# VH-VL binders against AP-4 complex accessory subunit RUSC1 (RUSC1), part 3

Target 1, 145 residues: AP-4 complex accessory subunit RUSC1 (RUSC1), of Homo sapiens (Human) (q9bvn2r522to666)
Amino acid sequence: DVGHLVLTTLCPALHALVADGLKPFRKDLITGQRRSSPWSVVEASVKPGSSTRSLGTLYSQVSRLAPLSSSRSRFHAFILGLLNTKQLELWFSSLQEDAGLLSLLYLPTGFFSLARGGCPSLSTELLLLLQPLSVLTFHLDLLFE

## First folded at step 1 (VH-VL)

Design g01 (framework fv_gevokizumab)
Fold by ESMFold2-Fast, scan of step 1:
Structure g01 (fold): chain C 145 residues (1-145), chain A 120 residues (1-120), chain B 107 residues (1-107)
Amino acid sequence: as target 1 above (145 residues)
Amino acid sequence: QVQLQESGPGLVKPSQTLSLTCSFSGFSLSTSGVGVGWIRQPSGKGLEWLAHIYWDDDKSYNPSLKSRLTISKDTSKNQVSLKITSVTAADTAVYFCARDYYGSDYFDYWGQGTLVTVSS
Amino acid sequence: DIQMTQSTSSLSASVGDRVTITCRASQDISNYLSWYQQKPGKAVKLLIYAASSLQSGVPSRFSGSGSGTDYTLTISSLQQEDFATYFCQQYDNLPYTFGQGTKLEIK
């Protein structure tokens, strides 16, 4: 089924994509330097003041789920939420628009940095490949059961 | 199935270089987000993290030992190596390697450990 | 460096007891804490990650709790196989640091 495909194929692939070229640490004014992970990219991308209120709401919902305390599981839950709410393209686009955030989080050779600067067609191609998924409905319950 | 196995010399003389190898299966360091770390434990004492290497060849070292440590990987052989220079009796310990999967920064699978004794 | 303190170095208990092991960080670590079990001659085993998440395959009698600087590992009904040394680890910042360990011994 589609939910199984998403969890076993798409979510790990997107996790690997977001992890590609991540700087191992980022500066955090409160705690110093923190380890970077795909979930930390999600956290940084939905900071207070974001114009994407719906993404912030999804982040809050996922971050409150005690059964999903690992960063990998939270990232998968966030991706499932984006797919279910038809917001994957919105989230990806908001990351690509924030040059400051990308330069803070990613090495120049990472996929996201390359897609923005050196090979902008990469982001367009990825989004086109994901568009058929926008017509499908996913259950978050799949991850919690 | 994830497995890690440490190998080392067993006995090393003071002032020499200690070389350790971690061989693993069930995962690859070509996978984004994956890392392997080295942790040691002197007899009857606690655990001390030494070094960590990530899929992108990024390396981290314990500041207290950084000048003596070199971590490297051979992705094609599924191996991570650690070298410790100028060893002393204080380096006598069981040495473990362990996996950090998808940038979790905790260690989900560990090897069984290899004992290294530094004595003349 | 973040210091991890396990105030009890050894604890004597009997099978069936509810056992609590504590771990304190020198600063807020935002639940980036794991618990490990070590038995003589065996590989170290991950029990709990992210302060409260049970690793797959670990018995449900193990649980983690806490936030900020203070964290606890609880074994609700101690079994014979649980006599071991337990370590906490913070992974909020490098260098990763471990508690000194708490050894559970037969009373």
Scores: ipSAE 0.006, ipTM 0.513, lowest interface PAE 12.1, mean pLDDT 78

Design g02 (framework fv_gevokizumab)
Fold by ESMFold2-Fast, scan of step 1:
Structure g02 (fold): chain C 145 residues (1-145), chain A 120 residues (1-120), chain B 107 residues (1-107)
Amino acid sequence: as target 1 above (145 residues)
Amino acid sequence: QVQLQESGPGLVKPSQTLSLTCSFSGFSLSTSGMGVGWIRQPSGKGLEWLAHIDWDDDKSYNPSLKSRLTISKDTSKNQVSLKITSVTAADTAVYFCAREGWLDYAFDIWGQGTLVTVSS
Amino acid sequence: DIQMTQSTSSLSASVGDRVTITCRASQSISSYLSWYQQKPGKAVKLLIYAASSLQSGVPSRFSGSGSGTDYTLTISSLQQEDFATYFCQQSYSTPYTFGQGTKLEIK
């Protein structure tokens, strides 16, 4: 039942964490004003460079899955992919290192902004909590079928 | 396999509380991303969204009706309930419940609707 | 609240016609728009979500387009079973709001 636990507990918790303090709307020059979501954070955080090519591949795979058209379901599939490839800690670390991206996406009172500036111990504690999850195996077949 | 079915009183007297139940199968509100909403339609008129509830018990209400609406869920029974207080003739409508979540907040599967008439 | 306006409440057409139904939002909704089909005695059916994505099981003759405030549902070759009422809906912000509906009827 590890898949059940991840879907009913871990994924919603991580979604809430990423959503905390997220600016509600961001100007988009193509579509006007775009509603922000945790999936939009994933989109903004993925870079096609060599240091993040595996994250880019995962993002592309999730984005192309027709059944996962909801931004929330895509975010959950991305988290499961990170767990399966043991990259969740690396993804969170990359977000924390990008001050420009965080200031663009988050209010100063959000978890990610506070973890970087006001409460630096939060990022260390989060990373320590996430590290044991890298040894767990998760199957994506349930979401991709 | 996904199905939703509304049940209601049929007739309600003015000033009373209207209670509606949505029973569903083929999915669970314990599944992340899943939600259920209520929409109504007066005879010959358009659709009006009333409220929704999702898997983590996050509730949203139409502000024009918020003071009169209460939405709740029973995850173990696969049911979502809506209560509307102090009903009037303006609340006479077909009431639908529908699943939302996985398709960018669209309502992908709807119940058949239950007619509620408010009259003395 | 975001107001959704469909350009007409009724539209007459013949089988084989290309039909266009339009929907306008009072402000930009960033493609958070769905189209629904309603027939008497049947459940309301989702046709299009996210402005242009075709719901599984919906015939390919249905398509959606648009961005910002202006959106369109197109039926490329009308069939007998397509005579119904069509509603647009925004899910950009709560309260979710619907257009008034466009009843597609036989000429």
Scores: ipSAE 0.005, ipTM 0.520, lowest interface PAE 14.4, mean pLDDT 78

Design g03 (framework fv_gevokizumab)
Fold by ESMFold2-Fast, scan of step 1:
Structure g03 (fold): chain C 145 residues (1-145), chain A 119 residues (1-119), chain B 107 residues (1-107)
Amino acid sequence: as target 1 above (145 residues)
Amino acid sequence: QVQLQESGPGLVKPSQTLSLTCSFSGFSLSTYGVGVGWIRQPSGKGLEWLAHIYWDDDKSYNPSLKSRLTISKDTSKNQVSLKITSVTAADTAVYFCARIYDFWGFDYWGQGTLVTVSS
Amino acid sequence: DIQMTQSTSSLSASVGDRVTITCRASQDISSYLSWYQQKPGKAVKLLIYDASSLQSGVPSRFSGSGSGTDYTLTISSLQQEDFATYFCQQYYSYPLTFGQGTKLEIK
């Protein structure tokens, strides 16, 4: 079923893609310094009051879910939420457009850095692959199956 | 300790440009997630958000005033500046600068500087 | 624009009273709301963020509650230093907007 495929292939693949080239630690306003993870990229990608305010709402909802005890589980929940709200392509595009954020979080050899600068076709190809997913329907309860 | 301090002209004539500076300490505007905004309050009235700028130079303006507003930062001097063109008596207010902290709104504010627009 | 409405412009109370100040948004703001305290001639102070989270250093007698469009600030046992004007603010959408303020006065 599509839900099983998303959890067992798409979510791990997107996690690996977002993890590629991440700097191992960054300054955090609350804790001083913390280890970077794909979930920390999600945290950093959300700005209040922008055209992506719905992404901020989704981030807030996922971050407050008590059953999710790991950053990996929260990242998977966020991806499922993006699919349910048909905003995966929007989130990816917003992340790719933020040169300052990418340079803060990623090494120059990471996928997102290369997609923005050295290999722009990578970004275009990925967005084309993600477009069909925007018409599919998913539920957050897939996490409990 | 986080501190912000506004400075302005005190008195400005109608049609002139009002220039305000916010000087701060205890944090850097090069830090991820941090921003500084400007809010004003006319005597006996409520608070009105004007503009803010984030660590990455991302700027937002109140649409009702955006044609008259310019916000900028000098990260090396720990300063954020706001310019308001073509001022009128309606711009008479106390002007505050405040820090934006990790999407919580405005966590620390300056004491405010009074600007009077009068001939 | 999201309009923030505080139903009372002024409220009279005595030390020791339980005080509730209300704020209503013109649309769902998903708890992206802060409460501020302003004393005459002083800087504004953040009390509550995310509708219910108490800012560090703020006395526990202050609490926030609500969701969707309706929010409240409660002071469980009013102290002399609490006589001030209180503002709500949404940060769900630009432009950022404030309520008109509720002035808490000595009864």
Scores: ipSAE 0.007, ipTM 0.512, lowest interface PAE 13.5, mean pLDDT 79

Design g04 (framework fv_gevokizumab)
Fold by ESMFold2-Fast, scan of step 1:
Structure g04 (fold): chain C 145 residues (1-145), chain A 123 residues (1-123), chain B 107 residues (1-107)
Amino acid sequence: as target 1 above (145 residues)
Amino acid sequence: QVQLQESGPGLVKPSQTLSLTCSFSGFSLSDSGVGVGWIRQPSGKGLEWLAHIYWDDDKSYNPSLKSRLTISKDTSKNQVSLKITSVTAADTAVYFCARSEYYDSSGYSFDYWGQGTLVTVSS
Amino acid sequence: DIQMTQSTSSLSASVGDRVTITCRASQSISDYLSWYQQKPGKAVKLLIYAASSLQSGVPSRFSGSGSGTDYTLTISSLQQEDFATYFCQQSYDFPYTFGQGTKLEIK
């Protein structure tokens, strides 16, 4: 089953990729300090009033799903939603284009930092690996775990 | 003076729910950047992280134990609780609670630990 | 999950010895590594965080080093109270994982 393949293979791989080199804690202007996680990267990556408003809609939907109590489960639900809406590559590209956000969230040795700077071919390789997913239509339950 | 103390039933029958309580003093789980985690150690074996709860009520669980774990806090009582459902002999271990504090560029380290409470799962 | 391997489960040493305990991660953990000391009947004690930073109150004979996947805890001049089990732990990713422990025993 494709759904189980996505959950057991793709979602953990993307979580690990997004977590790679992620600064463990960052300053937050409201609370002073806030823990970083792949879900916090998603939160920071959505911007109001831009071409990413569709990503903002998905973020809002996932955020209000009460059964998703952990940041990891919210991140996985977000990935499932990106697959359903065929926006995974859009999200990745939006994240990579924001140099200021990447420098705020990631150590220089992280995948996204290296893909933008020291090893630019990394982003091309990732997009090529994700391309087969574009030929599939997904209707995944966001609570699927 | 940060201190943590675990309490539990000591003996639990297979298939029942194990409930553990961590009582602490010297800090508040409302302090930004602070969390409390549960770690267990079966006799003669290593340490296994179970679950963590943060000052903002966010929660993390060890995926290996899947849906069996529930962590919660009672800020007014300075307590964190862990429930483990459907226990088996494999859950026999010393259970520790520990405070986690942010360290610059190092993530969370468990800087203060309780002394541990032994839980035996036996009929 | 990130696997933490302490290849030596038991190590014998004498008071005054220089002791090294090693820890290897299955992938790079960028110095998100802590060392703990466990003694029977005592609370577990944090010794080192961020691979090389000494926790307040810990004797200076303890030091940590390493980067990437390979990390080492060193005790420069072993004291009687240092006979204990030592664990490494990564905080780079969830789930947090520990090495299996190295028991330091009297020769």
Scores: ipSAE 0.005, ipTM 0.507, lowest interface PAE 12.7, mean pLDDT 80

Design g05 (framework fv_gevokizumab)
Fold by ESMFold2-Fast, scan of step 1:
Structure g05 (fold): chain C 145 residues (1-145), chain A 123 residues (1-123), chain B 107 residues (1-107)
Amino acid sequence: as target 1 above (145 residues)
Amino acid sequence: QVQLQESGPGLVKPSQTLSLTCSFSGGSISSGDYYVGWIRQPSGKGLEWLAHIYYSGSTSYNPSLKSRLTISKDTSKNQVSLKITSVTAADTAVYFCARDEWYGDSSYAFDIWGQGTLVTVSS
Amino acid sequence: DIQMTQSTSSLSASVGDRVTITCRASQSISSYLSWYQQKPGKAVKLLIYDASSLESGVPSRFSGSGSGTDYTLTISSLQQEDFATYFCQQYDSYPYTFGQGTKLEIK
C-alpha cells in the first residue's frame, strides 16, 4: 500500500543520507577497529536528558529486539519508531545541535557536517520535507511481514 | 570494575577558580556508552547536579551555574575535570563525580559514584 | 526547574520494620526517577531507576513505585545496613534535580 511504498523508499533514503560522509572506522581500546554504520550514529546520538529521553527509550527497545540481527534492520526499526512517536524532526535537530558528535562521526564533506556548518539551509529543507510524515502512524510489526 | 575518584584542593579562597579532577579506573571514558557528571552537596543539604560530559565530548550544564562552569575530559588520562570560576562561600560543598552507563541496566541514572571530595571556600 | 520534595527529612525505625519514603515532583516526570542511598564515608549507591526498576546487586527488600508526580521507595524489612540517607532524583528534564533527602535513623 502507499504506506508500505513510503517506508520502503523513505527508510533506505534516510539510511543513505545518514551514511553520507561517515568516517569508515572508529578506534576502540578494547575491540581495536570497528566500522561505522548509520546504526552506530543512532547509538552515539541518543543521550539522556529532557529533549532526548524518549529517543533513548526507543533506542533501548529496538536494540533488544532479537529478530533484528543487522544494523540496517535496527536503523529501519528506529526510524519507524521515530515516525510513530512523531520524533523524527527532534532526532535530526538534536544531531544538528551536537557539533562534537558530528565531528567525531562525520567527514567535513558529509551531509550532516555541511548542514550544520556551511549550508544550514540543507537541514531546514530536509526538516520541512519530513513535517508531513508526523501525521502518519507506523508500527514495528511492518518489519516482520 | 569501574571506579571513580575525585581530587580537589580542599581549601580555596573566595574569587579564585576551583579545579576538580575525576579519575576513572576499570574502564575507558572514551569507549563507553555513558556520560560522566558532577554533583555537589553543601553540608546538611541536598544534592545539586552541576554538569555532565558525554563520551562524544558534548557537554550540558546546570543553567544556574553555566557561566562559571567548564567540564572537560582527557581520554589519555581517563579523567574528567570541572572548573568553577569566581568561587564564594556558597560553593563550599562535597563534590562528587558520577557515571551514567546509558546502555547498561541504569538508563539515565547515576550508577557509579566517587566517594566525594570536600572543598571549603574560605580565607 | 522541576522541584523534588521529600516531605520527611528524618525518620526513626527499627530493624525488621517496613519503611516508606515519599518523593513528590512539582510536575509530571513520567516515571523518570531514581532513588539513591548515601552512607557516611561511602560512595552514593543507586537503588532504583525508572521509578520501579531494581538496580543489579540491590537487595530485593528495596522496591519503588509511583507515577506522574508521586513516588515511593519501600524497604520491606529494614536491616542494620539500611540506616542511611535516601534521595530521589528526576531525569525528565534539565537540570536534573534531587529531593532534599530523608535520613533513616535507628530507633
Scores: ipSAE 0.000, ipTM 0.501, lowest interface PAE 15.1, mean pLDDT 76

Design g06 (framework fv_gevokizumab)
Fold by ESMFold2-Fast, scan of step 1:
Structure g06 (fold): chain C 145 residues (1-145), chain A 121 residues (1-121), chain B 107 residues (1-107)
Amino acid sequence: as target 1 above (145 residues)
Amino acid sequence: QVQLQESGPGLVKPSQTLSLTCSFSGFSLSTSGVGVGWIRQPSGKGLEWLAHIYWNDDKSYNPSLKSRLTISKDTSKNQVSLKITSVTAADTAVYFCARRLWGYSYPFDYWGQGTLVTVSS
Amino acid sequence: DIQMTQSTSSLSASVGDRVTITCRASQSISSWLSWYQQKPGKAVKLLIYAASSLQSGVPSRFSGSGSGTDYTLTISSLQQEDFATYFCQQYNSYPYTFGQGTKLEIK
């Protein structure tokens, strides 16, 4: 079914895309460095108190799912939530617009860095690919069946 | 060395606006991933988070107090300010500011000593 | 809001004792919990973050453990300078919430 295809195909593909060019460690002012993952990109991209509070609510809900012990599983659940609320394109656009965040998280050769500056056609192609997904509906309950 | 210090009026009358300033050194809000928040503690009670501001001017407020709170920063002066409108005796507390790093993996890592504010006639 | 409960407001102990302070969340907080130390007239100090990570500069006698809703701060061999108030904080969900504090007192 479509939920199976999203979990086995789409979510791993988006995880790989977000992981592309991600710095293995970010500067952490407490410890000097901390390990980066696609979930840490989600964490950093959700701005508490912003006008997009629904993204913060979704992040909070996913973070509280005790069965999801890995960052990969949390990332997949977040993507499912974005699909269900029809906010996947909004989240990617918001991330792409934040130059400071991208420079903090990504090497210049990463997909998001290139899409922002060196290869703007990449961001256009991504957005076109994401638009059809807005008609799909998924429930987070399926993760626990 | 990271240091934060709160300053406030000490005494405020009911219905007035309380203004607090946090002055800090050893870091800058021009640095990506850095923020400063406010926490308070009434005498003999627990701590209550009030508000937080990040390097990019993104702000978060405690929902129960949001209508009364305004947080702002002056990056060039290394200061963060908090205003609380329409104060009552319930706002009597020690007010702390603390450094907050971006992401949910980070706690409040360095705090000021706190400044006591009493709301009384 | 997530309510954080520390089982006692005060605890008496002697130097050299193994001390445990507990913190319970009203719902799962996925180990996004910090422990702080508060002494009168001094800045609040971060001891533990992410339930079990020791902050740089904090003595190794301090340790944190727990998951889900139940968390513990342990001091393996209490020192004179450790008599203070300890409080937990969850940062899993907004608003961030703290425990009531546990005052560690001389027996």
Scores: ipSAE 0.000, ipTM 0.498, lowest interface PAE 14.9, mean pLDDT 76

Design g07 (framework fv_gevokizumab)
Fold by ESMFold2-Fast, scan of step 1:
Parts: sequence; structure tokens; C-alpha cells
Structure g07 (fold): chain C 145 residues (1-145), chain A 121 residues (1-121), chain B 107 residues (1-107)
Amino acid sequence: as target 1 above (145 residues)
Amino acid sequence: QVQLQESGPGLVKPSQTLSLTCSFSGFSLSTRGVGVGWIRQPSGKGLEWLAHIFWSDDKSYNPSLKSRLTISKDTSKNQVSLKITSVTAADTAVYFCARIRYFGSGLFDYWGQGTLVTVSS
Amino acid sequence: DIQMTQSTSSLSASVGDRVTITCRASQSISSYLSWYQQKPGKAVKLLIYDASSLQSGVPSRFSGSGSGTDYTLTISSLQQEDFATYFCQQGYSTPWTFGQGTKLEIK
């Protein structure tokens, strides 16, 4: 089952990648200080007013899923939504373009900081590996498997 | 300063419904991102998370107890309530409420002192 | 569910001792681990969050470390007020789960 494989292999791998070099906390004007997690990276990258309407729509949908209370589960649901809507590459590219956001969220030694600046081949190779996944269709209910 | 305080019946008979109230000050559940959860501790045993509710009315329950639990909030009164149906001696415990710092987080940063509930006839 | 195990339910120590309490998760929790202190008749107190971040107002003698599945709480020089029960908790995935607790007792 490809859905199960995505949940047990791809989603944890992407979570680890996004978590790499992530600063432990960032300032949030509403709560004062918010824990940094892969989900908080998603929030910062796709909130209303982002350059891509469809990414903001997916974020809103996942944010309102009542059964998901952990940041890990929301991140996995977002990845499944990106795969289902064929937007994983778009999200990754949008994140890589935002130097200010990356410097706010990541240490210089993190994957995304290195991929954008010191090692551009890292992001290129990752995007090429993700290319075949853009033809697959997944449903958000697969996260309950 | 954040403060939480539990109130409960002290004694409940088997098969009845246990109702608990958490009253708090120093924060509001109208503030985006904050939540309140319930944790219990039977005598001589560890802590068990029961349920939580966030500012958005998003609710979660411990799967082992979900069918018996109902959590609700009254934002204007700064209160969160928990109901546990069909209680047995196994529900005898100290019940705590605690603030959850961030949405989706399991981080309980301030706790009440706890209220002892004994289930016996 | 993620099982949290503390290596001992009780430890005896003296004032001035360096004390370490360990916690193991049944799977990786990516440093989403908190340490709590419980004293009889008082509210449970958050000491450490995200494995190593000290909660505001907590004395600097408390520190946390670890990653993946293995985590440690250290008290560098035990004080009289530190005799209490200590719990670890994972905040990685619901249901949130706690270790069984480690009670620090006077030697």
C-alpha cells in the first residue's frame, strides 16, 4: 500500500528534513513565543497573503481538521495534501525563494539554508527525486491508516 | 500571572457522571493558540492525559477513555469543564487542569493544584 | 501510543549531589520532551521543555539533554527544595504520555 508507505517513510523523512537546523522558538505576536516545528514552517510559509492561493487554501483546510492536534500530524496531512494537489515542488520552491523567512526560522547549518546558499545542488537533487511523486494522487484520510 | 484551579465533587458513586471545572486567570481562551487540558493521577501512580480544548473549540480526547469524556469551555467565565460518564473505582484520582502553551503542542506550562475525586459508594 | 519509561521509580541523594534522571521513549520524539516537578500539596511545575529549554523562573541548576529516544534531566547541585517527584512527557504525538515518575528522596 503506497499510502501506508508514504506515511511510514516519506512523511517522516520530509519531517526530519524540514526540522533540520530549525531554531527551537520564534516570536509570535499573538502568543508571544511559539515552539518551532515543521508545522510552524508550513504556517509561516503559506498563511493568507502568500504568493500562491492554492497553498493557502490547503493550509486552511488542514488547520481545521479537528482529529489532528499534534504538529506532526498536521505536517503529515499537509504533505499528503500537497501530493494530492501536485503542489509539493511548488511549496518547496516557494520556501527556498524566501531568504528572509529561512534566516528567521533556520540556523545557517540547516538543510534549507545550505541548499539555498552554500550547496544549491542539494535542493536541485531533492526536487528531482520528488518529481515522480507529482503524478500520484493521495487522499487526506490516508493519514488515519 | 497565570493561575488555574480545579473544582470537583470530592466523592462520586459508581456509575454516575463526574463533573469537573477548571477556573483560571492571567490568560484567556479568546487568545489565539492557547488551550487547557485535563490530566489525572491515581494514588501512587503516574500522570494520564485525558482531554484538551483550544481557543478555537478544537477538542481532543485520550482514545482509551474517549467514549466517556466530554470537554467544553466558557470563554466569558474563564472556565473549562470535563465530564466523565459511568465512573468506577478506577477513576479515583487527583484531577489536574493545565494550560497548553501552543496550538498542537502537548506543552503544559502552568498547572492547578489538583482536586481529589474518590469513587465509592 | 508512545511509551515513556524512566529508569528508576526512586533515587536517594544528598544536598549538594549531582543528580541525573533518565527517560526513554518507545520511538523517536524529535526532542518534544518536557520535564515536570511534583511536590505534595503543590501545583505541578514545568522545568524543561523541548528537551533542553529552561522554563522561565526555574533555577539554572536544572538542565535537560538528549535526542531521539533518550533524554536526561540533570540537577547540578541538589538543594533541599528539590526533593520531589520528576516526570518526563512526550509532546510529539497524541495521546500525550508521561513517564512513571522518579521520586528523589533524602539519603
Scores: ipSAE 0.005, ipTM 0.506, lowest interface PAE 14.8, mean pLDDT 78

Design g08 (framework fv_gevokizumab)
Fold by ESMFold2-Fast, scan of step 1:
Structure g08 (fold): chain C 145 residues (1-145), chain A 121 residues (1-121), chain B 107 residues (1-107)
Amino acid sequence: as target 1 above (145 residues)
Amino acid sequence: QVQLQESGPGLVKPSQTLSLTCSFSGGSISSGGYYVGWIRQPSGKGLEWLAHIYYSGSTSYNPSLKSRLTISKDTSKNQVSLKITSVTAADTAVYFCARGLRFWDYAFDIWGQGTLVTVSS
Amino acid sequence: DIQMTQSTSSLSASVGDRVTITCRASQDISSYLSWYQQKPGKAVKLLIYAASSLQSGVPSRFSGSGSGTDYTLTISSLQQEDFATYFCQQSYSFPYTFGQGTKLEIK
């Protein structure tokens, strides 16, 4: 079951990659320190005014899914949506091209920062690994199986 | 249960290349989100991070050892290797391999027992 | 490079004591700090990550605290098996750096 493998292997792996090097705790109105999450990267990457309106639409759809109550679940749903709409490479490329966004979100030692600067082959390697998945069809209901 | 075990030559002559191997059991070196790193401890000194390799094959090196280090992986053997060129007495140390993960804020959660390498004629 | 300083190289304690070990970074490391335990002939063990998060399987008598540049490891009631060398490590910036170690010795 490809859907099961995507949920149990690919989605956690992509979550770990996006989490790699995220900047540390931030103070949150005396509620304590909050940690950055992969979902917060998605939120930042689809800001109004982006040329990638289809990514903004997917973000809105996932944000409104009532059964999903955690950042991790929303991130997994977003990845499944990207796979289903064949936009994973588009999202990754748009994130990599936004130097200002990456410097706000990531430490220099993070995967995405290194992929832009010290190790450009990281970006190409990831896209090549993910390219075969772009020809597969997935449904968001995989989350509910 | 995941375990790491180092192997090395024990004794290396000055100016030669030191080759170390880390064998991974109970899990894969290619598991998503994990790094495998090398750390050394010279006698009577602290721990020094040398290099790590991400599950994707991407590498990072300690700048103080510029051009002397090469880290690589062999997925078929489930091994990570480190080479240090032009060794001197300063490279005499216990060498550890360890697994790191973002979920533990890049902490090394599993370590090998270490292998002693002495650089001497 | 970020320098990690453990001001005490060794300390003596008795079973049942509350023990604190300190670690100072040369710059703000935003709680990207881990604590390790090293015993002769045994593998190094991760105790604490993210300055205050207890690693699975580590006894609750171990705790970490601190922020910015100053961090502490506390053992609330020392046990016989806790006599070891303790190291702090920052993972905020490359290269990752460790403290010199604090050896906890029996009185």
Scores: ipSAE 0.000, ipTM 0.503, lowest interface PAE 16.0, mean pLDDT 76

Design g09 (framework fv_gevokizumab)
Fold by ESMFold2-Fast, scan of step 1:
Structure g09 (fold): chain C 145 residues (1-145), chain A 118 residues (1-118), chain B 107 residues (1-107)
Amino acid sequence: as target 1 above (145 residues)
Amino acid sequence: QVQLQESGPGLVKPSQTLSLTCSFSGFSLSTYGMGVGWIRQPSGKGLEWLAHIYWDDDKSYNPSLKSRLTISKDTSKNQVSLKITSVTAADTAVYFCARMEGYDFDYWGQGTLVTVSS
Amino acid sequence: DIQMTQSTSSLSASVGDRVTITCRASQDISNYLSWYQQKPGKAVKLLIYYTSSLQSGVPSRFSGSGSGTDYTLTISSLQQEDFATYFCQQYDYLPWTFGQGTKLEIK
């Protein structure tokens, strides 16, 4: 079913996209430092304000779900929530338009940095690919039980 | 040269808010990649991560305590604070703050004991 | 949450012994594991990060190894100052979680 496809293909693909070019915290790159997680990007992208209040509400709901133990599981739950509330495009656009946030989180060669500056067609292509998903309603209670 | 020092009330009554301050020297939270976290340890038990904050104000909270926790920083004063609301006897522990350069805690404070009792 | 299990809560050893402390994660943590030493009255000390990387200033007798879910800390020739409690920590997934600790005691 569509829910299975979203969990097995779309969510991992969006996770990989958000993880692309994330700045590492540890400075010793030779010892295999870890880059920040996509969930940390979600946390940083949620801002106070009337236009993004619904994103904050979704973040709070996902953060309180006791069965979700990994940052990856929380990221997937957040994406599912964005799909069900028709806010995936809003979240992407909010992240894309915050030059300060992107500069703090991403290397210049990352997808979001390139989509904003070097390759603006990437932003258009992604939004076009995501548009059909905003029409779909996902009644997936798997991660919101 | 890196030093961290916790300060807290020592004793706090049930249902009150516990406020902890970590004062540090030898590094700055204006430096890329730097963070400070809070970890606690109840007597005779293991370590529990509570929250952390990075140079860019990126905050993370332990989900089991998130509704009760608030972490903040004052970069100019070299301080990080943690507030825990509605404390109970289960919050009795030694509270540590520690520096993060990356995801591990490379320098720790000595810890401050907080006892929740009437 | 990822559960970190250290196979023993206490271990008795003598100076000069080779000591191994084991840590198991409930799921693959991709080598994102650190080891800490805690002594009474002293600050907690980071020994090893990213499974096998020795922290600056830590004696070379300490080493770490492992992959997937299974990790070990080894002390090649135990010294008097090494009697302490040792904790593993995963930092692959939030919340970050610690093992219950292994107290290394004199025989």
Scores: ipSAE 0.000, ipTM 0.491, lowest interface PAE 15.2, mean pLDDT 78

